VH-VL binders against NAD kinase (nadK). Designs and how they scored, part 105

Target 1, 268 residues: NAD kinase (nadK), of Syntrophomonas wolfei subsp. wolfei (q0aze0)
Amino acid sequence: MKIILVNNRFKENTEKKAQEIAGQLSALNVEVIIDNGLDEPYAGTVDFIMVLGGDGTMLRAARRYGQRAIPVLGVNMGTVGFLSNIEINELAEYLPLILREEYSLEARMMLEVAVFQQQSLLTRVFCLNELLLRSNSPRMLSFALEISGQKLEPYRGDGLIVSTTTGSTAYSLSAGGPIADPQLDAFIVTPVASHIINKRPLVVSPEREISLHLLEEREAIIGIDGQIKMDFGAENRVLIKRAPHPLLMVNLKAKPFFTSIDRSLQRQ

## First folded at step 9 (VH-VL)

Design M58 (from M1 with heavy chain S105P; framework fv_oberotatug)
Fold by ESMFold2-Fast, scan of step 9:
Structure M58 (fold): chain C 268 residues (1-268), chain A 124 residues (1-124), chain B 107 residues (1-107)
Amino acid sequence: as target 1 above (268 residues)
Amino acid sequence: EVQLVESGGGLVKPGGSLRLSCAASGFTFSNAWMSWVRQAPGKGLEWVGRIKSKIDGGTTDYAAPVQGRFTISRDDSKNTLYLQMNSLKTEDTAVYYCTTHPRYPGYFLAFDIWGQGTLVTVSS
Amino acid sequence: DVQMTQSPSSLSASVGDRVTITCRASQSISRWLSWYQQRPGKAPNLLIYKASNLESGVPSRFSGSGSGTDFTLTISTLQPEDFATYYCQQSYDKPWTFGQGTKVEIK
C-alpha cells in the first residue's frame, strides 16, 4: 500500500510529525510519499492520501490530487475546521481501519476553472471551495455573468464568488451566501458588496457553465480557495464548470455538519 | 419502519445450488454495507461475507469456507441483497441472516440491523 | 484470523443478579469490539459497539469495557428478557469473527 502524506510546511513541527507518521507507516509495510507543497505533485499511483493539518492543507491536497479518484483523509492537528474527520491523537486507533479499507467515502464536488486570454486557454485549475473575482483597487468592478449562455444584467460591486456547497461555509458565507449541505451538488453564486439593489446569491445546477469577464478595464484578481491568486483584466474571461471527478473524502466517524456550523456561528 | 426480510431458504442436496434474497425497507439501502451471517443449528454466529455500497467501491469479501462457492450481489433499484450459494456442503446447513453495518460512529464495525433469518438445510 | 474466546460458555443466574461476561482476542484489536444479544428463537441484536458505546434503544443496565485483548460485558441487574446468548465480535481485521457465545440461563 502506498500513501501520500500532505503536510502544512508553514505550521511549527509539522515536518517532524509527518516524518514520525511516515516511520510508523513504513513499519507496517506501507510506502510513504511526503508532500510538503514545495515540489510538483507526486505523479505515481497511490492508494490513499492522508492530509495532516487544517482546512487549508486539505484545500491544497484537493487541488493537487482531487481529480485522481483517490481516497483523502483529513487529520486535524489542532486547527479548527470542517474538512478533517479525525484528530491526530485518534490516528493510531483508526490506522488499522485505514489499512484494511474499512471506511466510507463522501463525494465532494469540485470546480474546474479555466482562464482565457482572448481566445487562448491561459490556465486550468481545480478547487474545492470557491473562485473569487475581486477588485484589486479602490474602484468597483463592472462585470458580466453568464450562466449556460444566458447573460444576466451587469454586476457592479467589489466582486463575485462562485462556490461549491463545500465552500458555502468559507468566503461565500462571509459575503452573505447560504449555508448548504455539502452532500448536495450545486454552484452558489454570491455577489461581494454589490452596488446593484436586489442582486441575490444564486443556487444553480452543477451542470451549468458560469462565465465571467470584465466590462471595463480594471485591476482585478481571481482567487482560488483563498490560496492562489491570478491577475484578471478586460482581455481575460473565466469559465467555471463542475470538475470531471469529485474529491473522495474518507469518513471514519460521524462529523455532524449542522451542529458544527451552529457551534461555529455562536463563537464570538 | 426499518426491516430486513430474508427468503429463499429450503432443503437442498449436497452439490446443489440455492439463491437467498434479502428485502430491505425503511432506510437508504444503496448507502448501506450489507453482510450475510450464518448460524448452524445450536451453534454460534459465523460471518459469511460482505458487499460494500456502490459509492464505497461495491467490493465483496468472503470467509474462507465459502470463497469461490458463494457470491454476494445487490440490486439497489429493488432494495434487495442476494446470496448465490453453489456447490453446497452439509457444513453449510444454517440459518442465514442478512444484516447492515452502522454508518456512525465507527462506521462498518458492527452489525446493527438484522433480518429474522432463513433456514438452509443441506442434506441427502 | 483473530480468534475470539468468551468466558464462561454458560452461566446460571437469577433476576436481579449482576452478570459479567468476558471476551478475549488472540491479538490486540484496540477497541474494535461489539456485543450482541440473541434471545431464544430470535435474531441477534446489537448491544455495544466500539467496546463501550451503548447502542440506541438498549437499556442502561448493559455496559461494556476493555481494550486490547480483554473485554467485558456487564448486566448490572438481570431482567427476565436478558436470558439469552451473548456474542462478542471483533471488527479489527477480516474475516470478522465472533466468540463462541455465552448462554445466560435461569437458575
Scores: ipSAE 0.557, ipTM 0.781, lowest interface PAE 2.0, mean pLDDT 89

Design M59 (from M1 with heavy chain S105K; framework fv_oberotatug)
Fold by ESMFold2-Fast, scan of step 9:
Formats: structure tokens, sequence, C-alpha cells
Structure M59 (fold): chain C 268 residues (1-268), chain A 124 residues (1-124), chain B 107 residues (1-107)
């Protein structure tokens, strides 16, 4: 059995804990690969991915490995989040179940993001939460949104978010988007500080294609899961689709989404 | 209301075959892990086998006494669990219960909902 | 296989009594143990999961404790509907195994 341990490269305590856990797993004849985010994703076959950290670490793991149909477990290191299932102090108790494959899986849709320069593909990435188009200067953007070839009236404002249902509680929520059941598959399209008063969040079939491009030359960026940032200009176009495979998240215990989000919103 | 209703029990001769059915309602059957548990007359409970949901691999596990003779399957479109019993022995005489492992409640290693049971009698 | 042994195999009690049933595993099973109640002629009902967690709808007079190899089910104030057979079950390793049962009878 081969397991990837994903940790936060900028947290010294998580590095030490990852080494400790790797030693425990090795003693049980499990081969361990540590991914602290510095190197390219491990290219070989693996049986399980254990993410040590908060939601940010899970988002990185999802981008690196989420399309491989490998079970991914979030282990919380003390930070409140939505993507972890067990606490670090529970890991020893649940480890026998992990090794015996006594867990359930939950499929979470992902986005496939393709960025073009005119006719040429520049990059293709996957993400779990969202793509954000935003101004990188004090000037507002003017941009076009197409949904499956249907051209909407132009947008003017600070930007736009295209989110999965999992991402509904991330940047989309801050911009006024709806809270969505993460078990549903849908795109949520949320304007950021629109200067057009009737631009509302949209909930769109996951079978649709969404494209964005600038109508005027501006300094803009696209952000992916709040972790990847790329320059975006008038010569660029981005195409967003449902990714071919969902992220397979491991459930070892109940995670009541609606009561958790309700408490989080009331407590900030 | 979560309900499980077993059917298909009866009297069979040793070496015979029988197929049990378990009709599920009131929950998302396709997400549930399902087990069969049996109880011989006047005896305790014995786990027979389990089938996982399709998303969790759809794999089956069996207790040693029935391995190779019994097959568990499911039809998610009909919300129905099956137990195909072949090469039946007198020792297989028991009430057979259909049970859920409640993935929808997040603690799927207990048997939380049980059917009423169906009696299988194997005698010559 | 993990062997589960219950003690006692039977007991006689009166309504209002505190009843304690013990379950012992042949090897450490952490807290991966459930308790079930089976009333005469009926299917089993889940009472306790993961050693000490009370199933929804189960009266608070039932409680579970223990870890490793030794586990206890307690009924704090026995009621008429509690005369039944009780089973422990380990979910640590397959095959999942039950104790032989403890019958709680009217004194």
Amino acid sequence: as target 1 above (268 residues)
Amino acid sequence: EVQLVESGGGLVKPGGSLRLSCAASGFTFSNAWMSWVRQAPGKGLEWVGRIKSKIDGGTTDYAAPVQGRFTISRDDSKNTLYLQMNSLKTEDTAVYYCTTHPRYKGYFLAFDIWGQGTLVTVSS
Amino acid sequence: DVQMTQSPSSLSASVGDRVTITCRASQSISRWLSWYQQRPGKAPNLLIYKASNLESGVPSRFSGSGSGTDFTLTISTLQPEDFATYYCQQSYDKPWTFGQGTKVEIK
C-alpha cells in the first residue's frame, strides 16, 4: 500500500507531524511519499492520499491529484474548515479503518480551466473551489461572459467568480453567492462588485461551458482556488468546464454541512 | 421512514438454492452499504456478508462458512438487495436479516436499520 | 477472527434495577464496538455505536463504556420493555463478530 502525505510547506509543525506519521505508516509496511508542495506532483500510482492541514492544503491536493480517482482524506490540524473529516488526535484510532478500506467516499465536482491566448492553449488546470477573474489595478473591468455559446450582456465591475458547489462557501460566498449543497453538481457564477445593478449570481448546469474574455485592455488576473494567480489580458480567453473526474473525499465520520456552515456564519 | 422488507425465505432441501430479496425505502439506497445477518433458531447473531455502495467500489465480503456458496448483489434502480444462496446446508437454517450501514448518518460500521427477517429452513 | 464473549449469559432483574452487561474481545478493538437489543420475536435494534455513542431515539437510561478489550453496557433503571437479549458486535476487523448474547429476564 502506498500513501501520499500532503502537508503545508510553510508550517514547521505540519512537516514534523508528517514525518512522525510517515514513520508510523512505514512500520506498518506502508510506503509513504511526502508532498510538501515544493516539487512536482508524484507521478507514480498511489492507493490513498492523506492531507494534513486545513482547507488550503486540501485545495492544493485536489489540484495535484484530484483527477486520478484516488481516495483523499482531510485531517484537520486545528484550523476550522469544511474539507477535513477527522482531527489529527483521532488519526491513530481511525488508521486501522483506513488501511482496511473501511470508509465511504463522497464525490465532489471539480472545474477544468483552460486559458488561451487568441487560438493557442496556454495552460489547463483543475480546481475544487473556483476560478476568480479580477482587476489587478484600481480600474474596473469590462468583460464578456458566454454560457454554452449564449452571449450575455457585458459586465462592468471588479470581476467574476465561477465556482463549484464545494466552493459556494469560499470566495463566492464573500461576493454574495448562494450557499449550495456540495452533493449537487452545478456552476455558481457570482459577480464581484458589479456596476450593473441587475447582474445576479447564476446557478448553471455542470454540462455547460463558460467562457470569459476582456472587452478592454486592463490589468487583470485569474485566480484558482485562491492559490494560483495568472495574468489575464484582452488577448486571453478562459474556458471553464466540469472536470472529467470528481475528487473522491473520504468520510470516516459524519460531517453535517448545513449546521456547520450555519454556525460558522453566526460566529464569523 | 427508513424501512427494509425481506422476502424469499422458505423450506429447501440440502444442496438446494434460494434467493432472498430485501426491498429498501425511505433513504438513498444507492449510497448505503448493506449486510445480511442471520440467526439460527435459539442462537445468536452471525454476520453473513456485506456489499458496499457502487461509489465505494461495490465490493463484497463474506463470512467463511458461506464463502463460495452465497453471493450478495444489489439493484440500485429497484432499491433492492439480494442474497443468492447455493449448495445449502442444514447449518444454514436461520432467520436472515437485511441491515443497513448508515453512510447517510456518517457512522457506517454499525447495523442501524434491520428488516423483520425471513426464515430459511434447510432440511431433508 | 476476533472472538466476542459476553458476561453473564443470562441474568434475572426487576423493574427499576441497574443492569450491567460486559463484553470482552479476544484482541484490542479500540472503540469499534456496538450494542444491540433484541426483544422476543423481533429484529435487533442498535443501541450504542463506537463503544459509547447513543443511537438517536434510544432512551438515555442506556449507556456504553470501554475501550481495547473490555466493554460495558449499562441500563440505569430497567423498564418493562428492556427484558430482551443484548448483543455486542465488533467492527474492528472482518469477519464482524457478535457476542453470544445476554438474556435479561424477569426475576
Scores: ipSAE 0.590, ipTM 0.807, lowest interface PAE 1.9, mean pLDDT 90

Design M6 (from M1 with heavy chain N31S; framework fv_oberotatug)
Fold by ESMFold2-Fast, scan of step 9:
Structure M6 (fold): chain C 268 residues (1-268), chain A 124 residues (1-124), chain B 107 residues (1-107)
Amino acid sequence: as target 1 above (268 residues)
Amino acid sequence: EVQLVESGGGLVKPGGSLRLSCAASGFTFSSAWMSWVRQAPGKGLEWVGRIKSKIDGGTTDYAAPVQGRFTISRDDSKNTLYLQMNSLKTEDTAVYYCTTHPRYSGYFLAFDIWGQGTLVTVSS
Amino acid sequence: DVQMTQSPSSLSASVGDRVTITCRASQSISRWLSWYQQRPGKAPNLLIYKASNLESGVPSRFSGSGSGTDFTLTISTLQPEDFATYYCQQSYDKPWTFGQGTKVEIK
């Protein structure tokens, strides 16, 4: 059995813990690859991915490995988040189940994001939560949204979020989007500070393609999962569609979504 | 109502074959792990085998006494679980129960919903 | 295979009694153990999972405890409907194995 251990070099002393866990796994005849984010993603075949950290580390792992249909387990190193399933101090108890594949999988849709400069593809990335188009200055954006070739009336405001259902509790929620069951596949399109009163969040079939481009030259940014930022100008276009494969998240213990989000909102 | 209903049991001679069916209703069958558990008359429970949901790989596992002779399959479009039993032996005589594993992590390895059972008698 | 041994194999008790059933694993199974109740002529019912968690709908008089190799099912105040055979089951390693059962008979 071969396992990738993903850790975050910028958060706490996770590398020391990753080495300890790698030693424990090697003693059980498990081959371990450590991915601390510095190098290219491991290209070989693996059976399982263990993410050591919080939700941010899971988002990075999803972008690097989420399209490979490999089980991914979030192991929290501190405060419990939405994307981790067990705590680090529980790992020893659950390790036998991991090695015997005694766990369930939860499929979470991902976005495929392609950014073009005119007709040339600049980059293609995958993400678990959302794409954010936002102004990088006090000036409002004017931009066009197309859904499956249907051109909507122009948007004016600070930006737009195109979110997965998993991402419905992230930036989209802050901008007024609905909370969605992450078991559903849908895009949630949420305006950010729209100047047009009747622009509402949209819930759209995951089979549709969404495209965005600026109608006026502005300083704007495309953000991906709140971790990747790239400049976006009037010569750029972004195409968003459902990624070919969902992220396969490992469930080793119950983590009910609706009571967790309800408690989180109540404790603000 | 959530329920499982087994059928297909009966009398068969050693070396014969039977196919058991388990009809599921009242829950999302396609996401459930399913097992067969048997009980010889007057004896305790014995796990026969399991099939995972398609999303979890759809893999099967079997107890050693039935490995190579029994096959578990499922038809999610019909909400039905099957047990194909070949090369039957007198020691396979038992009530066969189909059962589900709980939906949530931490106890996927328990059996929470059980059918009524169907009797298989292997005798000459 | 992990062998599961229950003690006692049978017992007689009166309504209102405290009943204790023990299950011993041949090797450490952490907390990966479930308890089932089977009434005569009926299918088993899940009572307890992961050693100590009470299944929904199960009366609070049932409780489970233990870890490693030694586990206990307790019925704090025996009722007439508790006349049944009880089984422990380990889920630590395949094949999953059950104890031989403990028959609880009303005196």
Scores: ipSAE 0.570, ipTM 0.780, lowest interface PAE 1.9, mean pLDDT 89

Design M60 (from M1 with heavy chain G106S; framework fv_oberotatug)
Fold by ESMFold2-Fast, scan of step 9:
Structure M60 (fold): chain C 268 residues (1-268), chain A 124 residues (1-124), chain B 107 residues (1-107)
Amino acid sequence: as target 1 above (268 residues)
Amino acid sequence: EVQLVESGGGLVKPGGSLRLSCAASGFTFSNAWMSWVRQAPGKGLEWVGRIKSKIDGGTTDYAAPVQGRFTISRDDSKNTLYLQMNSLKTEDTAVYYCTTHPRYSSYFLAFDIWGQGTLVTVSS
Amino acid sequence: DVQMTQSPSSLSASVGDRVTITCRASQSISRWLSWYQQRPGKAPNLLIYKASNLESGVPSRFSGSGSGTDFTLTISTLQPEDFATYYCQQSYDKPWTFGQGTKVEIK
């Protein structure tokens, strides 16, 4: 069995724990590849991905490996998150089940983001939570939103979020979007500080294509999962659609979404 | 109402074949791992085999006594689980239970929902 | 295979009694053990999962404990509907195996 162990190199405690876990797995005849985020993603075949850290580390793992249909387990290192399933101090108890493939999988949709300059493709990236379009200056943006070729009235404000259902509890929530069951597949389109009073969040089919472009010469940025930042100008267009494969998240124990979010909201 | 209903049991001669069905209702069958568990007269419970949901790989596992003779399959469009039993032996005589590990369960490896069972008698 | 052995094989008790049933695994199974109740003529019913967790809808008089190789099911105040056969089951490794059962009979 070959496992990729994803960690954050810049957190000393996480790096030390990753090395310790890699040693334990090697002693059990498991081949371990450590991915600390600095090098290119491992290109070989692997059986399982173990993510050591918080939601941010899971988002990076999803971007790097999410399209390969490999089981991904989130192991929490001390911060409560929505994307981890077990705590680090539970790993020893669950490890035999991991090695025997006694776990269930939950499919989480991902976004495919393609950025164009006029008709030329500049980049393609995948993400688990959201794409954020925002102004890179104090000036409001004026931009066009099209959903499957249907052109909406222009938006005016600080930006727009296009989110997966998994991302409904991330930036979209902060901007006033709905909380969505992550087992549903849908795009959530949430305006950021819209100047137009009747612009509401939209929940649309994941089979639709969403496109965005600026209507005025402004400097803006595209943010992806809060981790990738790209300049976006009036000559650019972004196309967002459902990624070909969902992220396969590992469940070793029940983690009820609704009671978890309810608890978080009561604690403010 | 969450329910599993087995059918297809009966009397069969050694070396014969029989197919059991389990109709599921009241939960999302396509997400559930399904098992067959049998109980010989006057004896305890014995796991026969399991089929995982398609999202979890759709793989099957069998206990050694039935490996190569029994096949578990599922039809998610009909919410039905099957057990095809070939080359039956007298020691296969038992009540056969359909059981599940629904994903809404607090412990997904436990057998939390059971059918009423169907009797299979293998006799010469 | 992980072998599960229950003791006693049968016991006699009266309503209101405290009943204890034990289960021993042939190797360490951590806490990967469930307990089931089977009333005469009925299908089994899940009581306890992962050694000590009470299944939803199961009366609080049932409790489980143990880890490794030794496990216990306790019924604190036996009720008429509790006269049944009880089974432990390990989910640590395949094939999943059950104990031979413990029959709780009226005294």
Scores: ipSAE 0.529, ipTM 0.765, lowest interface PAE 2.2, mean pLDDT 89

Design M61 (from M1 with heavy chain G106A; framework fv_oberotatug)
Fold by ESMFold2-Fast, scan of step 9:
Structure M61 (fold): chain C 268 residues (1-268), chain A 124 residues (1-124), chain B 107 residues (1-107)
Amino acid sequence: as target 1 above (268 residues)
Amino acid sequence: EVQLVESGGGLVKPGGSLRLSCAASGFTFSNAWMSWVRQAPGKGLEWVGRIKSKIDGGTTDYAAPVQGRFTISRDDSKNTLYLQMNSLKTEDTAVYYCTTHPRYSAYFLAFDIWGQGTLVTVSS
Amino acid sequence: DVQMTQSPSSLSASVGDRVTITCRASQSISRWLSWYQQRPGKAPNLLIYKASNLESGVPSRFSGSGSGTDFTLTISTLQPEDFATYYCQQSYDKPWTFGQGTKVEIK
């Protein structure tokens, strides 16, 4: 069995723990590949991915490996988040179950994001939470949104979020989007500080294609999962579709979404 | 709310075959791992086998005494679990229970809900 | 196979008694053990999962403890509806195995 350990190189605690866990797994005849984000994603055959850290580390793992249909387990290292399933102090107890494949899988849809310059593809990325289009200056954007070829009335404001249901509790929530059951497959389209008061969040079929482009020359950026940032200008177009494969998240114990979000909203 | 109803039990001769059904309601059957557990008259519980959900691979596992003779299958469109029993032996005489554990339950790997059972008698 | 042995095989008790049932695994199973209650002519009911977690709707007089190879189920104050057979079950490794059962009989 071969396992990738994904960690955050900028946290000393997670790096030391990754080395410790790699040693434990090696003692059980498990081959371990450590991915701290410095190199290209591991290209070989892998049976399981263990993510040591918070939601940010899981988002990186999802972008790198989410399309390969490999089980991914989030192990919390004391950070606040929604994407981990067990705590680090529980790992020893659950490790035999991981090795015996005694776990369930939860499919989470992902976005496929393609950025074009005129007719040429510049980049293609996948993400678990959202794509954010936003102004990179104090000036508001004017942009066009098309859903499956249907052109909506122009948007004016700070930007737009196209989110998965998993991403409904991330940036989309802060911008006034709905909280969505992550088991539901849908795109959530949430305006950011729209100057047109009747622009509401949209919940659309995950089979729709969403296209965005600027209507006026402005400085803007495209953000992916809050971690990747790309310049976006009037000559650019972005196309957003459902990714070919969902992220397969490992469930070793129940982590109740609704009570978790309720507690988060009641924070004081 | 959550209910499992077994059917298809009865009297069968050694070497015969029988198919049991388990109708599920009140939960998302397609997400559940399902097991069969049997109990010989006046004896204890014995796990027969399990089938995982389709998303978890849909794989089956069997106890040694039934391996090669019994087959577990499921029809998610009908919310129904099946146990095909072939080459039946007198020692297969038992009440057969279907059991479930919902995938997102805090009871993961425990037999959370049980049907009322269906009696299979293998007698010459 | 992981073998599960319960002790005692049967016991006689009166309403209000404290009853303790033990279960031993042939190898360490961490805390992957559940306890079930079966009343005569009825299907089993889950009481305790993962050694010590009380199932929703189960009276607080029931409690479980243990890890590794030794586990106990305790009924603090036996009630009339508690006269039943109790089974432990390991979910550590396949095949899943049950103890032979402990019958709690009226004295």
Scores: ipSAE 0.509, ipTM 0.755, lowest interface PAE 2.2, mean pLDDT 89

Design M62 (from M1 with heavy chain G106D; framework fv_oberotatug)
Fold by ESMFold2-Fast, scan of step 9:
Structure M62 (fold): chain C 268 residues (1-268), chain A 124 residues (1-124), chain B 107 residues (1-107)
Amino acid sequence: as target 1 above (268 residues)
Amino acid sequence: EVQLVESGGGLVKPGGSLRLSCAASGFTFSNAWMSWVRQAPGKGLEWVGRIKSKIDGGTTDYAAPVQGRFTISRDDSKNTLYLQMNSLKTEDTAVYYCTTHPRYSDYFLAFDIWGQGTLVTVSS
Amino acid sequence: DVQMTQSPSSLSASVGDRVTITCRASQSISRWLSWYQQRPGKAPNLLIYKASNLESGVPSRFSGSGSGTDFTLTISTLQPEDFATYYCQQSYDKPWTFGQGTKVEIK
């Protein structure tokens, strides 16, 4: 069995714990590849991915490996998150079950984001939560949204979020979007500080294609899962569609989404 | 209501074959991992085998005494689990229970829902 | 295979008694052990999973403890409906194996 262990090198406690876990796995004749985010993603065949950290580390793992149909387990290092399933102090107890494949899988949709300059593809990335288009200056953006060939009336405001259902509790929630059951496949399109008062969040079929471009030259950026930033100008266009493969998340324990989000909202 | 109902048991001679069925209702059968557990008259419980849900790979596992002779399958459209028993031996005489494992729970390795059982008697 | 041995094989008790049943594994199984109750002529019922977690709907007089190789099921105040056979079961390694059972009989 070969396992990728994903951690954040810049957090000293997670790096030490990753080395300890790698040693424990090696003692059980498991081949371990450590991915601390510094190098290219491991390209060889892998049986399982273990993510040590919070939701941010899981988002990075999903972008690097999510399209490969490999089981991914989130292991929380201290705080409760939405994308982890077990705590680090529970890992030793569940490790035998992981090695025997005694776990359930949950599919989570991902976005495929393609950025063009004129007719040329500049980059293609996958993400688990969302794409954010936003102004990078005090000036509002004027931009066009097209859904499966249907051109909507122009948007004016600070930006727009195109989110998965998993991302409904991230930036989209902060911008006024709905909370969505992550078992559903849908795009959530949420305006950011729209100057047009009647622009509402949209929930659309995951089979639709969404495109965005600026109607006038402005300083804007595209953000991916809050971790990647790219400049976006009037010569650029972005196309968003459902990624070919969902992220396969490992469930060793029941983690009730609705009671978790309800508790989180009551703490506000 | 949640229930499992076994059928297909009966008397069969050594070397014969028999197919058991387990009809499930009241829960999402397609998401459940299912097992067969048997109990010889007056004896304890013995796990026979398991089948995972299709989303979790649909794989099967068997106890050594039945490996190669028994086959577990499922028909999610009919909410039914099957146990095909071939080359039956007198030692296979038992009440056969259909049972389920909860999905997305830290007790998915426990047997939480059980049918009432169906008796299989293998004798000359 | 992991062998599961229960003790005692049978015991006699009165309503209101505290009853303890022990289960021993031939190797460490962490906490991957469940307890079942089987009344005469009926299917087993899950009481406890993962050594100490009480199944929904099971009365609080039932409790489980232990880890590694030694496990205990306790019934704090025996009721008439508790006269039954009890089984432990390990889910640490395939094949899953049960103890031989402990019959709790009326004194």
Scores: ipSAE 0.607, ipTM 0.813, lowest interface PAE 1.9, mean pLDDT 89

Design M63 (from M1 with heavy chain G106N; framework fv_oberotatug)
Fold by ESMFold2-Fast, scan of step 9:
Structure M63 (fold): chain C 268 residues (1-268), chain A 124 residues (1-124), chain B 107 residues (1-107)
Amino acid sequence: as target 1 above (268 residues)
Amino acid sequence: EVQLVESGGGLVKPGGSLRLSCAASGFTFSNAWMSWVRQAPGKGLEWVGRIKSKIDGGTTDYAAPVQGRFTISRDDSKNTLYLQMNSLKTEDTAVYYCTTHPRYSNYFLAFDIWGQGTLVTVSS
Amino acid sequence: DVQMTQSPSSLSASVGDRVTITCRASQSISRWLSWYQQRPGKAPNLLIYKASNLESGVPSRFSGSGSGTDFTLTISTLQPEDFATYYCQQSYDKPWTFGQGTKVEIK
């Protein structure tokens, strides 16, 4: 069995724990590949991905490996988050179940984001939470939104979020979007500080294709999962679709979504 | 109301076949892993086999005494679990229970919901 | 296969007694052990999961302890409805196996 262990090398406690876990797995004849985010994603076949850290580390793992239909387990290192299933101090107890494939899987939809410059593909990325289009200056954006070829009235404001249901509790929530059951597949399209009254969040079929472009020259940024940033100008177009494969998240124990989000909202 | 109801038990001759059904209600059957557990008259419990949910691969596992003779299947559209029993032996005489696992708790592999059982008697 | 052995195979007790049943695994199973109660003519009922966690709706007089190879089920103050057969079950490795059972009978 071959396992990718995803961590952040610049967090000293996490790096030390990753080495300890790698040694433990090696002693059980498991091949371990450590991914600290600095190298290209491992290109070979693997059986399982173990993510050590908070939600940010899981989002990185999802972008790098989420399209390969490999089980991904989030292991919490003491930070609060929604994407981990077990705590680090529980890992030894659950490890035999992991190695024997005694776990359930939950499919979480992902976005496929393609950014173009005059029909030239600049980048293609996958993400678990959302794409954010936002102004990079005090001036509001004027931009066009198309949903499956249907051209909506122009948007004017600070930006727009296109989110998965998993991302409904991330930036989309902060911008006024609904909380969605992550077991549902849907796009949530949430305006950011719209200057057009009654531009409401939209919940649309995941079979829809969403396109965005600026209607006038402005400084704007495209953000992916709050971790990747790139400039976006009037010469650019972004195309958003449901990714071909969902992220397969591992459940070893119950972490009910609704009670978790309810507790989180009470702590605000 | 969460419920499992087994049916299809009865008297069958050695070498015969029988199909058991388990009707599930009150929970999301399609997400559940399902097992059959049997109990011979006056004896203890014996795990027969398990089928995983479709999303977890829909794979089946069997105890050695029934491997190659019994087949577990499910119909998620009807919320029903099946046990096809072929080449029956007198040693297969038992009450057959339908059980669920995992549950939405902090324990993954316990048999938390059980049916009332259906009796299978293999004799001439 | 992981063999599960219970002790005793049967015991006689009176209402109000403290009852202790033990279960031994042939190899370490961490805490992957459940306890079940089976009343005469009825299906088994889950009491304890993951060695020491009390199932919802089960009376607090039931408790479980142990890890590795040695496990204990305790009934602190036996009630009339507790006269039944009790089974331990490991979920560490396939095939899942049960102990032979411990019958708790009226003295």
Scores: ipSAE 0.486, ipTM 0.744, lowest interface PAE 2.3, mean pLDDT 89

